# VH-VL binders against q9h9l3: the designs that were tried, part 8

Target 1, 176 residues: q9h9l3
Amino acid sequence: PRKMVAIDCEMVGTGPKGHVSSLARCSIVNYNGDVLYDEYILPPCHIVDYRTRWSGIRKQHMVNATPFKIARGQILKILTGKIVVGHAIHNDFKALQYFHPKSLTRDTSHIPPLNRKADCPENATMSLKHLTKKLLNRDIQVGKSGHSSVEDAQATMELYKLVEVEWEEHLARNPP
Key: E = the ipSAE of ESMFold2; O = the ipSAE of OpenDDE; V2 = 0.75 times the mean of E and O plus 0.25 times the DockQ between their complexes.

## First folded at step 5 (VH-VL)

Design x16 (framework fv_amlenetug; at its last look DockQ between E and O 0.88; V2 from the best seeds 0.00; counts 0 for: pae E 3.1 > 2)
Fold by ESMFold2, look of step 5:
Structure x16 (fold): chain C 176 residues (1-176), chain A 122 residues (1-122), chain B 108 residues (1-108)
Amino acid sequence: as target 1 above (176 residues)
Amino acid sequence: EVQLLESGGGLVQTGGSLRLSCAASGFTFSSYGMTWVRQAPGKGLEWVSAIRYSGSKTYYADSVKGRFTISRDNSQNTLYLQMNSLRAEDTAVYYCAKGSYRYDSTGYFDYWGQGTLVTVSS
Amino acid sequence: EIVLTQSPGTLSLSPGERATLSCRASQSVSSSYLAWYQQKPGQAPRLLIYGASSRATGIPDRFSGSGSGTDFTLTISRLEPEDFAVYYCQQSYDWPLTFGQGTKVEIK
């Protein structure tokens, strides 16, 4: 069967007033949660706001960070031909300046069966932290040190596995 | 219970080499960045080197760059510091310390070993 | 390099007194990456405070941290005999990782 990976990204603020979100970390895990890729990435533009409280990105991380163009090439090589799982994954693809085929994309923020398992409205956009706590009894994104894209990607894969059979069958019957 | 145990310190002459080891237990070693911090007799703490949880990146203080090499063996839960071209000013107690952030290079040091003494004599 | 300057160098106090230790950074540090350590004679350093203000596990509530930007403070509200030690601040925001030079808290 087709290989499946989970991705999560952290962004920093670039552009005027730091309002543009630019990729500064990307983590990719396989089906078993093993780390396939985890790099700090240097945006092509000056970093105005590290957003450290949320992103976990520190100034130290940018020393010897992989330039965006190189990192993007490495990441796309891993994603090509695979089912890619993410949470609010549009934001990750936007930061990568990349379009992944919809038929190969799985977004845990928009899977009705997953929301039902969490006793949440089917069409609500639920946070990764909330779903992970409710369905996996795990705390992620704890404290004021920012998020870990590795832990977030791992949690995203585990959440998808809870509904994988049902959702893959649904998508087979309802091609995007 | 987290434990860090340094070894490999001793007396060595200027220009010599030593290899320090730090045996780790009580946590998932491969998930955390590790560091070496040293303290010369009667002096303060000086950061020496750090290594990312995967071993993919290493970092050094300017005072040791080119002479010291940090490495890790995640299958053996062991951190190393290879110290070459030793100088009198390298005389210190060397501490192994665990980074606090999972899947990071390092952060604050939540657990420390008891240290191993390196004495470099001229 | 972010230089951390601690003051005073030595603080001579009696048990029961309040100790206030200062750490000033040469440039702004995210408070999430400022820590304080205690070191007693002949022992390894011990984490006291992380994230500028969060107490590490097992640290008595007489220890507190505060500050942001370039100015950080460690306070010991009521000195106990075991608190006479050297205290270091440390930043992990930028390379190289740096410590302050220490403040020795000693019996007056």
Scores: ipSAE 0.467, ipTM 0.822, lowest interface PAE 3.1, mean pLDDT 92
Fold by OpenDDE, look of step 5:
Structure x16 (fold): chain C 176 residues (1-176), chain A 122 residues (1-122), chain B 108 residues (1-108)
Amino acid sequence: as target 1 above (176 residues)
Amino acid sequence: EVQLLESGGGLVQTGGSLRLSCAASGFTFSSYGMTWVRQAPGKGLEWVSAIRYSGSKTYYADSVKGRFTISRDNSQNTLYLQMNSLRAEDTAVYYCAKGSYRYDSTGYFDYWGQGTLVTVSS
Amino acid sequence: EIVLTQSPGTLSLSPGERATLSCRASQSVSSSYLAWYQQKPGQAPRLLIYGASSRATGIPDRFSGSGSGTDFTLTISRLEPEDFAVYYCQQSYDWPLTFGQGTKVEIK
């Protein structure tokens, strides 16, 4: 079996009116929740909106932040060949300007058994916060300081572990 | 109960060196950024240095850049401040302070130590 | 750097009176990263307010914070004898971290 990691990214707004989501933080944890990577990342374009309330990114985090191109290389090195777990992970990959193989991707926002376990509609897209509360009895993304990508990545991994066996069997029978 | 205990303060001559320590307990030390703040006698509070939870990033006030080094040992729950090339204006009570945000560099400071006095004389 | 200017420098009041302390920032500061501290003589600072308006654990209701942008206020609705101290505002929005110069609340 391949090694598994969970990823969560925070984005800031760049471009006209800050509508472009640019990577500003990336956190990667292993199967046990240990932090493998956690860096603030400097976008190549001027930041228009830090989106602090949601992203947790402040201006001070960009001081000595890792340039995007460098960070991307570091992150991709970690992800290559791994099963990558994330929540709404397409946003993270988009921000990374990277496409991970579908067969090696696990998106906790699209796992029906996970929703079922949380007494949610199987075809609904539930938030990480909601699933974490329901299934792990843990509060994440609390307060007004924004998200913690480390905590979110850890929560995502823990959630996946709850349905790992069932879901991996499903995927084996139904490869994407 | 969160506790922060500074040590290592004392009298030192101008140009000398001193190493401060801050022993932390009552919280997951490795998950929080830590900060040093100092207060000269009869003066206000001045931020000195901060270090990220993992120790991967450090930050310094301009007044101490190149002279002070902040570090931490998460296995020992201890914060350090190595002070070199000390000056008279470095005379102050030095506080260690806990950052409020998990997995961050600092934030506001929800807990403070009682401080340790550093006196730099000519 | 973000300069925080507190006013007044000294506030002389009697127990039971209302105290209003101002903190002005040289540039806009997100309210989430503005805090107030109390410091009594010979003691370390104590967190009073975080996020501009949230009371820290154990802080009495008579303390309240408000404001946004560049103007922030700490209010003590009814001063108690133990409230006579120096108060500092602090921002953690940008480097370097900065404190106001402090407001001394003293007994009249």
Scores: ipSAE 0.791, ipTM 0.920, lowest interface PAE 0.8, mean pLDDT 96
ESMFold2 (binder alone), look of step 5: mean pLDDT 93; pTM 0.952

Design x2 (framework fv_nivolumab; at its last look DockQ between E and O 0.77; V2 from the best seeds 0.00; counts 0 for: pae E 3.0 > 2)
Fold by OpenDDE, look of step 5:
Structure x2 (fold): chain C 176 residues (1-176), chain A 122 residues (1-122), chain B 107 residues (1-107)
Amino acid sequence: as target 1 above (176 residues)
Amino acid sequence: QVQLVESGGGVVQPGRSLRLDCKASGFTFSSYGMHWVRQAPGKGLEWVAFIRYDGSKKYYADSVKGRFTISRDNSKNTLFLQMNSLRAEDTAVYYCAKGSYRYDSTGYFDYWGQGTLVTVSS
Amino acid sequence: EIVLTQSPATLSLSPGERATLSCRASQSVSSYLAWYQQKPGQAPRLLIYDASNRATGIPARFSGSGSGTDFTLTISSLEPEDFAVYYCQQSYNWPLTFGQGTKVEIK
């Protein structure tokens, strides 16, 4: 059995008109929800849009932030060889400019049994906030100060744990 | 119920050191950033220092940088402020304040202690 | 640092009257502005966060508005217990800063 971690990243806008999503925070938790990694990250390019209402990132967070190249190395070291759980995790990997093996990736935004449990359409893409409320009776991403990647990573892990046995069996029978 | 109780205040001479403690209860201490805010007699509020939930990041006002050190012991739910090279202008009531957002570096101060008075005088 | 300027310095009103307090930032703080109430001999109390959200337990007569550089705290009808000093505070950037305060006193 492989070790499991959950990841959540926050991105800011860089490039022309801020359309490029650049990693600005990354949080990784273990199976128990313990924080393994949580750092603000400095993008290599000028930040045009902090996207604060979603990302929770403000200018003050970029003070002494870890340079992207360094952070990426730290994060990849943690992820290597593990089952990585995330929500809409393709965005996180894209921001990291890293792609984890599909067989070791778990995306809670694409797990039909999880949606079923939440009384949602199995093939719909539900938000982390919605699933967390429905299945964990927990409010996340509250307020106007943006998301907490630690909270989101923890919620993602807890959600996955609800369907872990069923989903792992499914994946064993239907490897990606 | 959230409670913050400061202690360690007193009268000291300039150049001396003092350590303040803040005992927290009623919330998951290790999940929140903590702050020190001070108020000189008859004056307004001044942010002093911040420490992240895990202690990994600290920020200070320019007025205390290099002299004050903020720290915490999450196993004891206690926040500390080590004040060195104290000056007359450091005279104030010192409040410990809870950060409002879980696992965030800075939000607002949703709970405050009663404060402890530090008087620096010759 | 971001400087917050509150006005007026003192506001003299009677119970039942509407109070309007202003906080102006030297640069945009988006909506990352809070309001606090402080009574003599007491610690400050959070009233409003994120410019317009009432903190837990805060009466409906308190409301906040504004974004960017101009913010307002409104007390629709002053109660006797509302006479105090009010501070605004920004959490947009380091260092965190407060306004100099507005004293609401009984006329």
Scores: ipSAE 0.344, ipTM 0.808, lowest interface PAE 1.9, mean pLDDT 94
Fold by ESMFold2, look of step 5:
Structure x2 (fold): chain C 176 residues (1-176), chain A 122 residues (1-122), chain B 107 residues (1-107)
Amino acid sequence: as target 1 above (176 residues)
Amino acid sequence: QVQLVESGGGVVQPGRSLRLDCKASGFTFSSYGMHWVRQAPGKGLEWVAFIRYDGSKKYYADSVKGRFTISRDNSKNTLFLQMNSLRAEDTAVYYCAKGSYRYDSTGYFDYWGQGTLVTVSS
Amino acid sequence: EIVLTQSPATLSLSPGERATLSCRASQSVSSYLAWYQQKPGQAPRLLIYDASNRATGIPARFSGSGSGTDFTLTISSLEPEDFAVYYCQQSYNWPLTFGQGTKVEIK
């Protein structure tokens, strides 16, 4: 009866030539898709490339954005002790400078039963957009304005629910 | 169809207050940021205020900061503008405008209401 | 605050002519600029977003271009219904701001 949340993050470019990915938005939703957290986050380093086409981050979002250290504390308080669902979730944890216990982590980019439901090869890496369209009949990441971490987190939770019973039972038999 | 209907405009004396309502339909109101934009008679457009999709963040034009308060009730699909300490220069048609991007704090105004006239005269 | 200056203030043209409207920003707004049309007694209507993308239902005769500080709205061949006031608006930084408008009127 462990509580479950879904997380998604958006990153901007910092460091030399803007190649470092730094956290600029984080959204967390509960099992029902209600927003528990959604903040624009000011990286500790100068933003070189907003990557707006993909990240959806514009300069105005950084006005009064929560500094990274404060946001990280808020986010980790929410994640502690919970099953955390994400898509390619390693990237989100890396941006948070955080490692969540593997036994409490669910990555929709790497769940063979989910790929099978989508009529995709079990070992293929499928995009969140593709899985959401095939399995939920929803279009996400529409247009040229970049991704929404709220929308993506909500989609990720709904995808996991499709395989939750099967996958949780599998993990009980095969502890990570 | 997306529809935005403003109400609450009227004639008031300087220093008094008014509250404008905007009822929304035809879209998931709680997913979009909302704005108020005004237009004085014979003049151009002036952005007034913004409220985030969940009501948690608000921004105002300097001309109204401290006097106007934007708010929303997502359960009733309604946007509000509380206008206090009204001045003659606040005389305008007030438009309710929908932000164009889902779950975003900014964007463009893809749908507009018909406007409601506020006249502040002594 | 980012000031948007539109030129000309008034553009007097005949149906079938090409209209070229300018919007200049006091500082870079990247490509985060929109254009609106407003007819007397009506609410504004979104024409162009992100500098160059036509909004849903907007005829192909409307096009936008530019980035940074210099933006243009072009109406390739004016129709009778295109005689109106046009506003640009930036969505790059708070507060959001509009240009003062360009009136396109019948000569």
Scores: ipSAE 0.395, ipTM 0.792, lowest interface PAE 3.0, mean pLDDT 92
ESMFold2 (binder alone), look of step 5: mean pLDDT 94; pTM 0.955

Design x3 (framework fv_nivolumab; at its last look DockQ between E and O 0.86; V2 from the best seeds 0.00; counts 0 for: pae E 2.1 > 2)
Fold by OpenDDE, look of step 5:
Structure x3 (fold): chain C 176 residues (1-176), chain A 122 residues (1-122), chain B 107 residues (1-107)
Amino acid sequence: as target 1 above (176 residues)
Amino acid sequence: QVQLVESGGGVVQPGRSLRLDCKASGFTFSSYGMHWVRQAPGKGLEWVAVIRYDGSKKYYADSVKGRFTISRDNSKNTLFLQMNSLRAEDTAVYYCAKGSYRYDSTGYFDYWGQGTLVTVSS
Amino acid sequence: EIVLTQSPATLSLSPGERATLSCRASQSVSSYLAWYQQKPGQAPRLLIYDASNRATGIPARFSGSGSGTDFTLTISSLEPEDFAVYYCQQSYDWPLTFGQGTKVEIK
């Protein structure tokens, strides 16, 4: 079986009125939750809105941050050939300006068995925070300091592991 | 219970070196940034340095840049401060302090050690 | 660096009285401000973080308010153990900086 990694990215606002979401942090963990990658990333454009309450990104995090182009190369090297697990992962890939093969992508925000296990509607989009609390009895994204991409990536991997066998079988029968 | 215990303080002459240690317990050491903060006798608090949870990033106050080196051994739950080219103005109680946020080098200091006194005098 | 200026330098009050301490930043630190208490011969103790959040184990009589450049620590009714030095600290930018401290002493 292919190796799995979980990814979570934090974005800041750039461009007019800060409406462009630009990658500012990326965390990648392995199947065991060990951190493979965790870097603050400097967007190519001026940051208009740090979105700190959500992103956890502050101005001082951008001091000596890794330039986007360099970070992107590092991240893609890690992701290539792996099954990538994420929550609402399309946002992460968009921020990375990267498209991972659908057959190698696992989005915990779109796994009906996971929602079922959490006593949620199977076709609903539940938050990572909610699923983590319900299924792992763990609080993430607590407080006003914003998200921790490492914690979120770890939680995402743990959630996927709960339904891995069932979901992988489903995907084998129904390739995307 | 979170505990931080500093050691290594003492009296040294200007220009000499000293290494401080801080032993941590009661929390997942490898998940938090760790700081050094110092306080000169009868004076206020001064942030000295921070090291990221994985040791990959370090930041220093201008007053110690090029002379002090912060490091850590996560396998031993220990924080270090190597102080070189010590000056009289480095005389202070040195506290190790736990960063308040997981996987973050910023934030506040939610737990402190008892401090260790470093005296630099001729 | 961001300079934090605390006032007053010394506050003389009696037990049971209300204490109001100010911290002013040279530039906006948003809400990234903490307050610490330090008693003689002891390490500082975190009281308030993110301007208004009480740290674990901190009595309800301690409260923080403010944003941007002006912040306040309030002790609604001073207890004998509250007479100490109080510091504010910003985590908005490098380097991390403290105020010079306010001494709350018994009148």
Scores: ipSAE 0.798, ipTM 0.923, lowest interface PAE 0.7, mean pLDDT 95
Fold by ESMFold2, look of step 5:
Structure x3 (fold): chain C 176 residues (1-176), chain A 122 residues (1-122), chain B 107 residues (1-107)
Amino acid sequence: as target 1 above (176 residues)
Amino acid sequence: QVQLVESGGGVVQPGRSLRLDCKASGFTFSSYGMHWVRQAPGKGLEWVAVIRYDGSKKYYADSVKGRFTISRDNSKNTLFLQMNSLRAEDTAVYYCAKGSYRYDSTGYFDYWGQGTLVTVSS
Amino acid sequence: EIVLTQSPATLSLSPGERATLSCRASQSVSSYLAWYQQKPGQAPRLLIYDASNRATGIPARFSGSGSGTDFTLTISSLEPEDFAVYYCQQSYDWPLTFGQGTKVEIK
C-alpha cells in the first residue's frame, strides 16, 4: 500500500517589496501524525519580510537553518512515490519549486465531502483553521505568535482521514 | 498542572563529572523545547543549553560548549544535563525550564523547576 | 552576544508606590523581550513575554512596554509580595541572555 504523508510550509517575503513567497519552514508528518521532517530553511534570497505574524518565522530561526537547495532535496526524497496531503497545497509545491503527480495529491481545501461535513458549500475554498475548528474541535494558529507548520500538517492529516474512504473511492472512479 | 523536578546536584571536585535529571509532568513533554538555566550564588541568571522537542538539535552557551551535553528521553518525560570537566565557575543552582512555544526552541521560559545546587570545590 | 543592562541596580520603595524598571539592549531585539520575577530561595517566574503580554496568572498591576532597545516593566502599585529581583531576557538571537537584575526592596 502506498504511504501517505501530510505537508505544511511557512513562507517569508523575498524579492522586491517582499512580495515573493520563499520557503522558510517545512514540516512533514506520517499517517499517525508523527513528525518525519521539520526544518527551518534559509531562502537563497535576502529575507525582506519575515511575515512573523502569520509565518512564526524570526531571525533567530534562520541561524544555522538548512539552505534551500539541501532542504529541497531532503523534502523531495520524502515525498517521492507517496500520496501527499496538504491544504491549498499548490502554494507549498510552488515554494518548493516542485510539481507532485496530481493522482498522488490531496488538497483539503478542495474536497467537497469535507466541506459537506462542515456544513459549508461543497465547492467553497475553506481555511484550515475553520475546518479544524468545525470538524476536530481544535483551535490552531492561536494568538499572534504565528502558525506552526507541525500543528498545521497534523491537522491536515486528521481532516483528510475524516473523508479518506469516500474520497479515495471517488478518485478511483474519477482519475484526476 | 506543570511540574519540573530536578535532581542530581551535589558537591564535586574540579575536573569531575555530574549528571542532572529533570522529571517533567503535566504537559506534553515531547512537544516542547527544554532548557537548562543556571544561577551562581548571589548572581544573575545564565542560559546554559536547549534541546529541541524531538531531541534532534542542541545548542549551548559558549561557557559550557564541549563540556556539557543536554539530552532527553521523551518516553520517560525526562531531561538530562551531563556535566564533564567541571570548574569552580560552574558552581550554581541549575534550573530545568520549559520552552514557551510548542514545536519551537526559541522564546521564553514559562515554567521552571525548583533548581538543584551544584558546588565545584576542592 | 546581546547585552541587556538593567537600571537601577536597586530600587527602594514602599508598598503602594509605582515601580519603573528599565532594560536596555546593546542592539535591537525587536519586541522579543521577557521579564521574570525571582523571590529569595525560589525559581524565577515569567511575568511578561514579547515585551507587553502578561503571562497566565500574572496580576494586572504588572505591565511591560517598549521595543527595539529600550524596555520598561511597570508595577502600578507595589504589594508586599512584589519585593523581589526582576530580570529581563531577550529571545531575538543566540545565545539567549538575561539582564543582571534589578532588586526591588522595601525602603
Scores: ipSAE 0.581, ipTM 0.861, lowest interface PAE 2.1, mean pLDDT 93
ESMFold2 (binder alone), look of step 5: mean pLDDT 94; pTM 0.956

